# Designs tried in a protein design chat: VHH binders against o26223. Part 258

Target 1, 191 residues: o26223
Amino acid sequence: MKLLWTSQHIKVTVHIDGKVSKMDVLEAIKTRRSIRKYQDREVPEELIDKILDAAMCGPSAVDERPWHFIVVRNREMLEKIPEVHPYGAMVKDAPVAIIVCCDSSLEKIPGFWVQDCSIASQNILLAAHSLGLGAVWTGVYPLEDRVEGIRRLFSIPEHVIPFSVIPLGYPAENPGTRDLFDPDRIHLEKW
Below, E stands for the ipSAE of ESMFold2; O stands for the ipSAE of OpenDDE; V2 stands for 0.75 times the mean of E and O plus 0.25 times the DockQ between their complexes.

## First folded at step 16 (VHH)

Design Q6 (framework vhh_vobarilizumab_d1; at its last look DockQ between E and O 0.01; V2 from the best seeds 0.00; counts 0 for: placed apart)
Fold by OpenDDE, look of step 17:
Structure Q6 (fold): chain B 191 residues (1-191), chain A 121 residues (1-121)
Amino acid sequence: as target 1 above (191 residues)
Amino acid sequence: EVQLVESGGGLVQPGGSLRLSCAASGFTFSNYDMAWYRQAPGKGRELVAYIDSGGYTDYADSVKGRFTISRDNAKNTLYLQMNSLRPEDTAVYYCARGPHESYIDYSFDYWGQGTLVTVSS
């Protein structure tokens, strides 16, 4: 058994057989932070597979599951992403990035794909965190310049819409904890 | 190709029983919600019974206590046990496939050809 410690002081237990223990779902949600600094360390394919599996487990409108995922490990491509994504500078420093896309031809009801891809993206973030990785959601849609930039860069067909770019890596920063609970946003029975 | 094939329909007297079967193929049966619908002559198709992939069931009020929906995932088969049949239960019964997971309401997307159930003296 190996103990891995992230810069966020998250303990990840790695079993001898290579299995990584996952944290409790509530813990994952509460402790997840956007991570924009990464170690010079590769992310095992097995972890990416687990993350992508999680990405596909969310609900979707009428089960349309319109999502596609581009897994990017090529350094040249990762370094090009910031050129079309002004707030994606950290992508060049990540060992891997997942681009979440919508295939519009899979939509059964128009407009829900944003929710579907959002669910997938959030699941990626939570799964990554639970596995001891850091990630950040860098928005692409609905910013046309970013959408088109990512489209061109990755030769994405016109009917497929890039939605988010999510760099992943072992964390090299610790943003700390946040308390975002706001009771003023809770209404009982009525507004 | 997704296929649903109903069987077990027939003529039965009031108070009698029938068991309908729906053989599913072309998809992972265990992952899907399933339902029975029926359509009587001159009437619209109505939900009779529902069973999700986890085994939760629900019934139309008109059949509660009389009908039981069940599934055998190993056999890729959906069942409808119909007891205490009434003339008003006369209809073509359809097997229907639902989604894996949806956060909005929608109709089932695949149907069988149907099997006729006639309840008459």
Scores: ipSAE 0.154, ipTM 0.549, lowest interface PAE 1.4, mean pLDDT 90
Fold by ESMFold2, look of step 17:
Structure Q6 (fold): chain B 191 residues (1-191), chain A 121 residues (1-121)
Amino acid sequence: as target 1 above (191 residues)
Amino acid sequence: EVQLVESGGGLVQPGGSLRLSCAASGFTFSNYDMAWYRQAPGKGRELVAYIDSGGYTDYADSVKGRFTISRDNAKNTLYLQMNSLRPEDTAVYYCARGPHESYIDYSFDYWGQGTLVTVSS
């Protein structure tokens, strides 16, 4: 599928040779929701590769790129995550999860790794959504019990910090969206 | 503007059943995650059951298999079916409205006034 552009940069999606339309980035941002129910359907490795490529496209502090990703497909391991992550109950039902980690030995500016890994995590959510998948960010850092539990479960070294666990799969729920725009949060020129 | 009104509480024998209802108004109910919380005398509030706007549910370990959360979006009503009740389930039960998104824990911004459930011989 090829997007048809005009001089006004209006995206017009057309079917060319039977190809399907692409999702506009603003639409993706506005319609992405946390998905906690998944079909019993495997996620192709190629889609995971695309998602991780997107995760690594984000900016990072002084280009430090401190992130590492653990891709978990093993059923027994997925079923153990809720034992150490109380908010992660849906992970046992996901075909795959991605654990976003910081390798602190790659950190060039102290403390910015949290922003760096947050950017990577959000890119994972948006990329998954654009590919027809659903995902949810389940927070690990800075909750000490969750950090240690995930580190122990996946044999993560002490200098590597598990940041988030992101289960994903083809969605089996369709939560609605809300209009969250609040003009009172916008300040012109000064507070 | 947002109102959550619980009903259906009462006195019940151990092993009995109750169904709690929560009538919601002042917001688009179908777009919100919802939950039941409870507070026993002298204790903090604890999550009992959670349901997101798409129908995913989660439960406290202490109630799994005995309690069922459900919602009727056409009637703007949240339910809690409580079976096999135990004296430990005695508490004030609160209906709660969840935020748009959360990545840490289930969180809630509005609570009802509560309905008392007493499980006693």
Scores: ipSAE 0.493, ipTM 0.783, lowest interface PAE 1.8, mean pLDDT 89
Fold by ESMFold2-Fast, scan of step 16:
Structure Q6 (fold): chain B 191 residues (1-191), chain A 121 residues (1-121)
Amino acid sequence: as target 1 above (191 residues)
Amino acid sequence: EVQLVESGGGLVQPGGSLRLSCAASGFTFSNYDMAWYRQAPGKGRELVAYIDSGGYTDYADSVKGRFTISRDNAKNTLYLQMNSLRPEDTAVYYCARGPHESYIDYSFDYWGQGTLVTVSS
């Protein structure tokens, strides 16, 4: 079964005099892919600031906004992440990574910080994509060995929980697009 | 119908080389991550090599520098070039297909039937 009233449009982000063409929100959501290969090219601080601004604009449970962010550019520190994250090998080759953390002292309702930090992580991925960058979410919480490893590497206090490590940079790969729409997962009026 | 068919296994002397192939059909090959797994007798499945849809590769420490994973999207084929083979590389080798968008690991949803590689004199 196919919905024939939908068509696929592929938009290409073009750089002109250092400017990135804008894509609409739906296109950004549909064309974002995990990027694990990066150009050997620095990401400007201004772009990181825009990404983190977008990360903090998500909804949170009871408006608790428990997120904190560590921005890692130090090559020696990036190279140590694969030692504590078995699926983080690409981080050592990234120009920068963002570690999304929960400050438990900001928690107003138990357990919802996971959803809050998930929203922040996804906003980072979408914002990076919209700015012509590529990123990938490498999960940390709730895997206790990864949580403790990242905590120790970055001197994270006990009341703060590392949630995800997101390397990002200018893409050196171009994954294809997928159509994931499945009408069998949509129920009208009732289950 | 998703199908993955491995070939190229066989008997090889220690220090020798083999090239495995995996012919994919029933899906848009270029849009999926691919991997090689192996399973030795009495052991669980081990990830050997991974390649994402964009060409990023990752390897198990036990094979790094000896094995090379590659893909030919025009031919819908995944390859594993195995050099400097050792008796401990003896296993059934499986081709696997994965979605690109796992945030914790390299997840896979389909496997082939496997091809046997025996490294012995």
Scores: ipSAE 0.693, ipTM 0.851, lowest interface PAE 1.0, mean pLDDT 90
ESMFold2 (binder alone), look of step 17: mean pLDDT 83; pTM 0.829

Design Q60 (framework vhh_vobarilizumab_d1)
Fold by ESMFold2-Fast, scan of step 16:
Structure Q60 (fold): chain B 191 residues (1-191), chain A 121 residues (1-121)
Amino acid sequence: as target 1 above (191 residues)
Amino acid sequence: EVQLVESGGGLVQPGGSLRLSCAASGFTFSNYDMAWYRQAPGKGRELVAYISSGGYTEYADSVKGRFTISRDNAKNTLYLQMNSLRPEDTAVYYCARGPHESYIDYSFDYWGQGTLVTVSS
């Protein structure tokens, strides 16, 4: 299957002309933007599977890999997210959202799960972008009201902590490119 | 130098309309999210309306259906169309430049001077 599986479904959306092409890692990182407006189009389950595979490939403290993911496609459930997340209004209009969670029973070293779940969240954003989708990370942890609201809405057990809600879909907006390189933040061999 | 200059405020009767403008300079306006905030006498600052670089909009529940945020990237200008004004809308209205990215809440790095809107008889 390797010869048929090399890069068949890898797509990248180009800001300037809207063409889909394969981009390298640095260009993917530099051109990824938060997308909050989506086309009314379903995202194939195959693409969600690829995104979640990429999410699980990140490093984690002592290889604890504490992440669990909830894939939400139900419109009624997506419409309820803004009731517990003040800046999650765009989730109502997304075809799908991924909730990144930490299963605390998988922790091998206390406290590092936040970094683990941050890595998984960023990998979801980059993988989505590489596949021609747009996404945005809406923060949940460590805001207690959002954590508890999401927990209740999705019947999440007390030992599992919702970390982020990431709506995604085919982009219906095309924000410009950023130029954020600041050499004053780079110190050679001493502060 | 980044500059945001609001205009269009004034005294208006209940039920009236005003259009606020924010002239932006010193940055690539089309690349930034923008927002309108207000601060009423004796109250804290609140988000009124938000618009992304791509045109996604959000509104406070208190103004939905009455206010419309829009932008003209060719003119580097942000607008707030305010209809069916109420005494409760009396506040200083501020234009704010939003971050390119934020994963938790909106944060703003530059603010205008504000423009006063007074709704009274």
Scores: ipSAE 0.580, ipTM 0.763, lowest interface PAE 1.1, mean pLDDT 88

Design Q7 (framework vhh_vobarilizumab_d1)
Fold by ESMFold2-Fast, scan of step 16:
Structure Q7 (fold): chain B 191 residues (1-191), chain A 121 residues (1-121)
Amino acid sequence: as target 1 above (191 residues)
Amino acid sequence: EVQLVESGGGLVQPGGSLRLSCAASGFTFSNYDMAWYRQAPGKGRELVAYIYSGGYTDYADSVKGRFTISRDNAKNTLYLQMNSLRPEDTAVYYCARGPHESYIDYSFDYWGQGTLVTVSS
């Protein structure tokens, strides 16, 4: 099966598990954790649409916006990802995964697509968290074996580079909160 | 001062069981992924079992179904329950601290001293 996508830009408050998600940006950033255990429960297409809308809203170098996304819900395909990604074992247990890709034909400045796709990946994680979902970024680029493995598995053309695999779902784990503020990394006026 | 101290190794007969422990100190244990590695004489290090900070577990094919990795965050302790032991499981077993919130595969920055497991009749 394939998903039908619209070009609609969506800005809406979403009901999740009968609850309204109202998380401010700082709360979302500070409380987001990598989630690798998921409930046996589907993620509505509406939420995936909102996540991908958020992913495409990030800044990019010279507005090149090189990102493309593959949405994977097929269980057989999800189960094959660990064969080409040794630290992606949890992907087989997720209801859905998003593969963030760079279309190199859209690149305007050499090398900055890595930052562009990093921004898109982080926006996916934050958007998922804000919507009551959990996700984890499993790295693909620049590890050549993973890049080629994912390319072959999903029939990705040579000019498109798979960057990250992000499984997501309703969380079945609750990692604690943390405070990572380190004033020793802040320098006033001079180093 | 980060420290990882393994215990529980010993001599067992084939088919026997052992539980290894790793006592961690000097860091917020619950925030970090943890792993068990082993090294047999004349061999390189092999990842045996991995546990993410949230509790998701993964195993080498050679031990899947026989070994169980677990953690007790309140006690800052990592465990490896080893059942149905085989002679090829003979190795020094090391616990290792993995990353906190990494988007790429783990890099281990701290290792224990190791505990010897010998499976022979």
Scores: ipSAE 0.571, ipTM 0.800, lowest interface PAE 1.4, mean pLDDT 89

Design Q8 (framework vhh_vobarilizumab_d1; at its last look DockQ between E and O 0.69; V2 from the best seeds 0.00; counts 0 for: pae O 7.3 > 2)
Fold by OpenDDE, look of step 17:
Structure Q8 (fold): chain B 191 residues (1-191), chain A 121 residues (1-121)
Amino acid sequence: as target 1 above (191 residues)
Amino acid sequence: EVQLVESGGGLVQPGGSLRLSCAASGFTFSNYDMAWYRQAPGKGRELVAYIHSGGYTDYADSVKGRFTISRDNAKNTLYLQMNSLRPEDTAVYYCARGPHESYIDYSFDYWGQGTLVTVSS
């Protein structure tokens, strides 16, 4: 049994067999933070599998499930990502990154793939957090230079669109708490 | 009302140090990313240093190793420690408020009036 601390000072228990203590979904949502500093510690494959499972559990338009995932552990490749992704500087410091992509050939209704991949990306973040990992969503789409950069770097086919790069690792920072609730953004019955 | 007020600028010799402060008010400081920008005479405004609400920091290449951005959430204050100052660091330095959280390029919506830093022998 190993005790881990999240960036929000939430204790997460990770067992030797890869099992982790369960985090309440609302707690996961409320306490999740973008983490851009990581420990020099590998992420077990079992955790990545759980995260990817979660990524594929989200809804999609007419159940089109257009998403694909590239799991990157190669240090050289991780170090190259910042060269084509200016907002991805932290990727080089992560033990692993997940690139979320859309296969346009799977899209049934045009345009909804952005929502689908967003849901998948968010589920990755939440799952990671619930497992005691830190992650950050670095946007690729719709910036053309980043899309093409990632495409070229990972030899992604033309019909597949890289959407986001999500580095993951055990957190090496502790962000403070946030209060993001804004009642002014809530409208009852009508605007 | 959101307010950012910079202070700490002045004249310093090359190799000297200054510490800038930005007093923030009118919003929950701890929720926001913050940054320092600077604008030299005749040049555009450029990002100098960034600090995430969670503490992550980033710097322009030109100031890496010399400048340190930090924040005190209890005091609603942003800092920029500037060491080993160079003449090319001469500029008006601005404090800027960022978003709560971003997955794209840095975007800032509020700015202070700036504080002048002059590095000259």
Scores: ipSAE 0.023, ipTM 0.323, lowest interface PAE 7.3, mean pLDDT 88
Fold by ESMFold2, look of step 17:
Structure Q8 (fold): chain B 191 residues (1-191), chain A 121 residues (1-121)
Amino acid sequence: as target 1 above (191 residues)
Amino acid sequence: EVQLVESGGGLVQPGGSLRLSCAASGFTFSNYDMAWYRQAPGKGRELVAYIHSGGYTDYADSVKGRFTISRDNAKNTLYLQMNSLRPEDTAVYYCARGPHESYIDYSFDYWGQGTLVTVSS
């Protein structure tokens, strides 16, 4: 498989002789944007595996690793997500979505699971971007109507908390980047 | 200084059409998400249409198929084409600018002054 750079400034990864070319991490962080339009193109399972491997590399409170991931490819299920998730309208057009969940039975320190699942969710976005995919984090927790809707739709048990729904696919849009650096947010030595 | 100036409002008959414009200045327009909101008398502001800097669009159910949001990045201008207008579309229409990204809902940090659209016989 060989994914090459294009003249349209579309970020792609390359797979030469079985190896994936590395995107600079600062470039990935600064250029990642929410992508809500996708090509009608399947995402290979091996890319999802790489993304989930990256998701699980993040730190967690006392190494509790409370995350679980539901990979959704079924068209009927993807089409139902907007019925319970108003910010998730684009999910019906994605080839695949990942639902990031907390298993509260793995929680060792109360309340830190939100940070843990946030780390996993952001890692999914960055890994997808580095692989030439586009993704968007659509928030579920702490909005109780969204939590209950997603839980019901995917038969998620009460001790498991759906945190985010992340649709992804090969991008069909290319939003620009922004310079958001604000030196007024930086405090040297003291507030 | 960020400025958003709406224009093109007015009185129109039911079934008519109107095109709103929003002139933007003081920022790199092409880098920002933009939206139209409206506020009917005595009600809160309601999202009408959204356009991502990359071109993705979203619409309130009440206007789908009748309204079209678009942007001209060369002219720093946001548009709302409003067709098949109804009396319930009567409102002040606001142009809004979105920040970088949000993961819970569409978010906006600057608003125009608004332009009044009145749909009546």
Scores: ipSAE 0.358, ipTM 0.675, lowest interface PAE 2.0, mean pLDDT 88
Fold by ESMFold2-Fast, scan of step 16:
Structure Q8 (fold): chain B 191 residues (1-191), chain A 121 residues (1-121)
Amino acid sequence: as target 1 above (191 residues)
Amino acid sequence: EVQLVESGGGLVQPGGSLRLSCAASGFTFSNYDMAWYRQAPGKGRELVAYIHSGGYTDYADSVKGRFTISRDNAKNTLYLQMNSLRPEDTAVYYCARGPHESYIDYSFDYWGQGTLVTVSS
């Protein structure tokens, strides 16, 4: 038998003009879905700044904070991403994309930059969702062809590793909710 | 139990049309990404068309402009409308269910038994 969960009290705040709603953290986590279809509508620079601020607030191993971000709005550049990323077709139709990178010269402990950049990527997705935008994480590292393709397209130096490409925009699709809770993955007191 | 049952395959002449259907059961259909794959004799499985739970679609270059993927969430059914069929479209076509949220690809965890499409004169 499955444990039945009580309904949680979800708090939602409508923005000043009613065009953007703010949700609580649990609602944002549970309702965020990958969005691959966008309205033909620009994303204000102010919202990108808020998203990148949130991205940099994640925990980092030995506080090395190795992240660098490339903000891409140039249509010609966005249209070239599918040439080097086989699952990035939607990027060409996005108003903007963020490329999450690791500057290896900032690395203080080997290998943990992957976790740091994954935390930053998830924060971008959650922040975008909380601001009424849709986004999707298209993975780059550790797939060598994608890493080198993205590096070449954006003139990324050898000591910098492109980690993910995250297109974002106002959503033009509405995916359903997820029922993914698996109690078999929870062990009480010991394995 | 997750079940995906394909139908609509058959023999058709070059330039003809077919519509494939996939009846889904045993899961909340509207929450999952769906896809059509095909496998020609002596070849590996190839992604033909993908549809996100929210409606985003993607297609193999070989079928763009000729094939259309669609879904009816109320009927738990996936469709593939195939137009301007070519001999190289001859294959067994499989319906597949996706796991929601892959960040590297269109991963799938369940597949139907397939339906044969033969394009020849």
Scores: ipSAE 0.670, ipTM 0.827, lowest interface PAE 1.0, mean pLDDT 89
ESMFold2 (binder alone), look of step 17: mean pLDDT 83; pTM 0.835

Design Q9 (framework vhh_vobarilizumab_d1; at its last look DockQ between E and O 0.64; V2 from the best seeds 0.49)
Fold by ESMFold2, look of step 17:
Structure Q9 (fold): chain B 191 residues (1-191), chain A 121 residues (1-121)
Amino acid sequence: as target 1 above (191 residues)
Amino acid sequence: EVQLVESGGGLVQPGGSLRLSCAASGFTFSNYDMAWYRQAPGKGRELVAYIQSGGYTDYADSVKGRFTISRDNAKNTLYLQMNSLRPEDTAVYYCARGPHESYIDYSFDYWGQGTLVTVSS
């Protein structure tokens, strides 16, 4: 194994065959769990950048890409989220949260932004998992009280719709994996 | 469909021990987080202990060090070992099934009928 240093002092660990250990995409999808307990450990900004890059790689309706992201690290702000978002209680314990928003001025066809922001949100979860982080999607839209509360708390303008709040950090729990495959949900050729 | 059946409650002296069991059926037990809640007369339900299939556990401060939650995924059974019992532990104890991957609802969705634990001198 060989340690390498960069101008950013990032260590790169390689295995004997020269391959950096990384998670297969199917393994990532199957093993990702909602993580609601986090270590007292900062998440480096470069990991957040990688996660948001991945978030923006998803397809969108007619390539409209309506998403915007608010990165929240301020402790006071994170602690206020549960006041307007009761199912986001774990956010106060996270080192960072990402708010996924739709800018309605970017919609090219009405209503497909929900799918677009869902794709971005799921990509955030998978990217975080692949980087050794844990995250959970906490739903905001379409629950009007949550939408209004988050918009007010973060000064989000009327044409921008908060969709989800995703706290993340290094995990301090292990939910395990699950076997959810159900062949009765699979229909060949017809219903 | 989903059934959770608690057992092992009873009358016990302060300082004594009890072991509660919860038999689960109607779902893939190992896919779910499980918990024990309790409700004393005139009080709301409170979380006692929580366990994930992967082994992570968490406890209410009032029971840490005295109670141990465990599970046997092969037997579809959840357990609560209660040691050093106190009169304030008197309550109906409920087995509860936790959520799996939900983005809008992190609540326990099925509950047993409960088993009464009375700690009295």
Scores: ipSAE 0.431, ipTM 0.693, lowest interface PAE 1.6, mean pLDDT 88
Fold by OpenDDE, look of step 17:
Structure Q9 (fold): chain B 191 residues (1-191), chain A 121 residues (1-121)
Amino acid sequence: as target 1 above (191 residues)
Amino acid sequence: EVQLVESGGGLVQPGGSLRLSCAASGFTFSNYDMAWYRQAPGKGRELVAYIQSGGYTDYADSVKGRFTISRDNAKNTLYLQMNSLRPEDTAVYYCARGPHESYIDYSFDYWGQGTLVTVSS
């Protein structure tokens, strides 16, 4: 077992064969944080493939699976994203970003694509975290300026809607974990 | 109600030191990133330092090596140790909470009233 350390003492466990130790699902959910600082280290394609596989495993309305993914590694393009996406400032420092899109032509029931793409986006975040990567969901839809900006930048056709930009990289920060359980938000049987 | 109350400001000579404190209440302090901002006369508010709930810290270039942000979760208190103070450090210093785990923006959402730090001969 090989231990990788970030400059901020974030521990990433890697197997001897180079495989990252996996988290169980609850651990991934509970410990995941938005990561906006990344190491100067490339993300292997294998990890991106695993993340995208996870992204496509979520449910969708009537199984419409309207999602498309743009994987961006080009440095110039990554550096341009912040120009059209203010919350995407960290993208310029990431080795890779995934843009989650909806192909409206695949939508079977109107409106549910937001849930579909949200599920895909969240799965990306969880998968990334479980693989020792840091990521952040930077919202594009429904902010028109961001939607159109990303559309233009990546020549996305009109019937395809950019939904989120998710930069990924090995973490260079340590936000820690939070206890967000609130029993007051739980209602038994009725409100 | 979320409250942040700064203290520890005052007059100090160049090269001197001050320690600011921010008492937090009304929320789970340990869950939140915290920051110090400052606003000098006639200037905008600027980030000085922040500390994540996990302990990660970052600083403005102008204060690196001189200032140290820390927190005591048991006391719900944020600190800013300021050493080697300079006249240009003169400002009202504000404690801030955040950011949230948001996919819309990265911003701090609550602020104290501030404490004045004056560095002058």
Scores: ipSAE 0.446, ipTM 0.761, lowest interface PAE 1.0, mean pLDDT 91
Fold by ESMFold2-Fast, scan of step 16:
Structure Q9 (fold): chain B 191 residues (1-191), chain A 121 residues (1-121)
Amino acid sequence: as target 1 above (191 residues)
Amino acid sequence: EVQLVESGGGLVQPGGSLRLSCAASGFTFSNYDMAWYRQAPGKGRELVAYIQSGGYTDYADSVKGRFTISRDNAKNTLYLQMNSLRPEDTAVYYCARGPHESYIDYSFDYWGQGTLVTVSS
């Protein structure tokens, strides 16, 4: 069985630089791509606030909401990230990056903070895309060298775990679309 | 069926140049990230250069300023322009196709057979 839905049943309206943009939720999910090239253009604090608000609206295990966020705009700090993250070269060219962290003191059920921070990371990517920005999730946890490198670079306390580094900016590239629907991965009624 | 076929390898003297090509078929080339990897005898495989479908490029520190990755979407072809070649660049060079989205690295799902580059001393 092959079933495809159009992205027409829900629309989201967003204000970008005084202009109104409309993007269907399914369209946003299907067209979001990792963006690693950014314009030399500042991202307004208002947009970062909207992205972080969206990040915190995700579900979490037992509603523990263990996430904390570091917003990095300092060019010298962004340029140091590639030294501790082998796939973070693009971060030095981004106007801003968000570091998603878990505060383990907020953890109510062991281990689920990984899913919680994954949800927050994906919400950041989707919110950025809906606002006309591009972003990419560069993974940190559970890679020990990356975790400790980011921790030391940003003075993150021992009970806080850096989870992902997400550079953001106005996109300077336009990746193609994806066709990932695989009906063989869908099982009706039983395996 | 996805296929990647490398060509352009050969023997070259130090300081020389080579252009490698990778002919891609069986998928919409313009939608995929592509990379060049190399493996020298007795060494592990290393990423040489990466190019995203949207144009972002990244390079190994050992080749920055000497190698240039590019793509021609109309010809379904990936290129690696190698300048100022060194004996240390001697390796089998592999073309690779990237998955749509990885959040930890530039992981790849398909690889070519490789083309040998020998830089004589």
Scores: ipSAE 0.675, ipTM 0.823, lowest interface PAE 0.9, mean pLDDT 89
ESMFold2 (binder alone), look of step 17: mean pLDDT 83; pTM 0.836

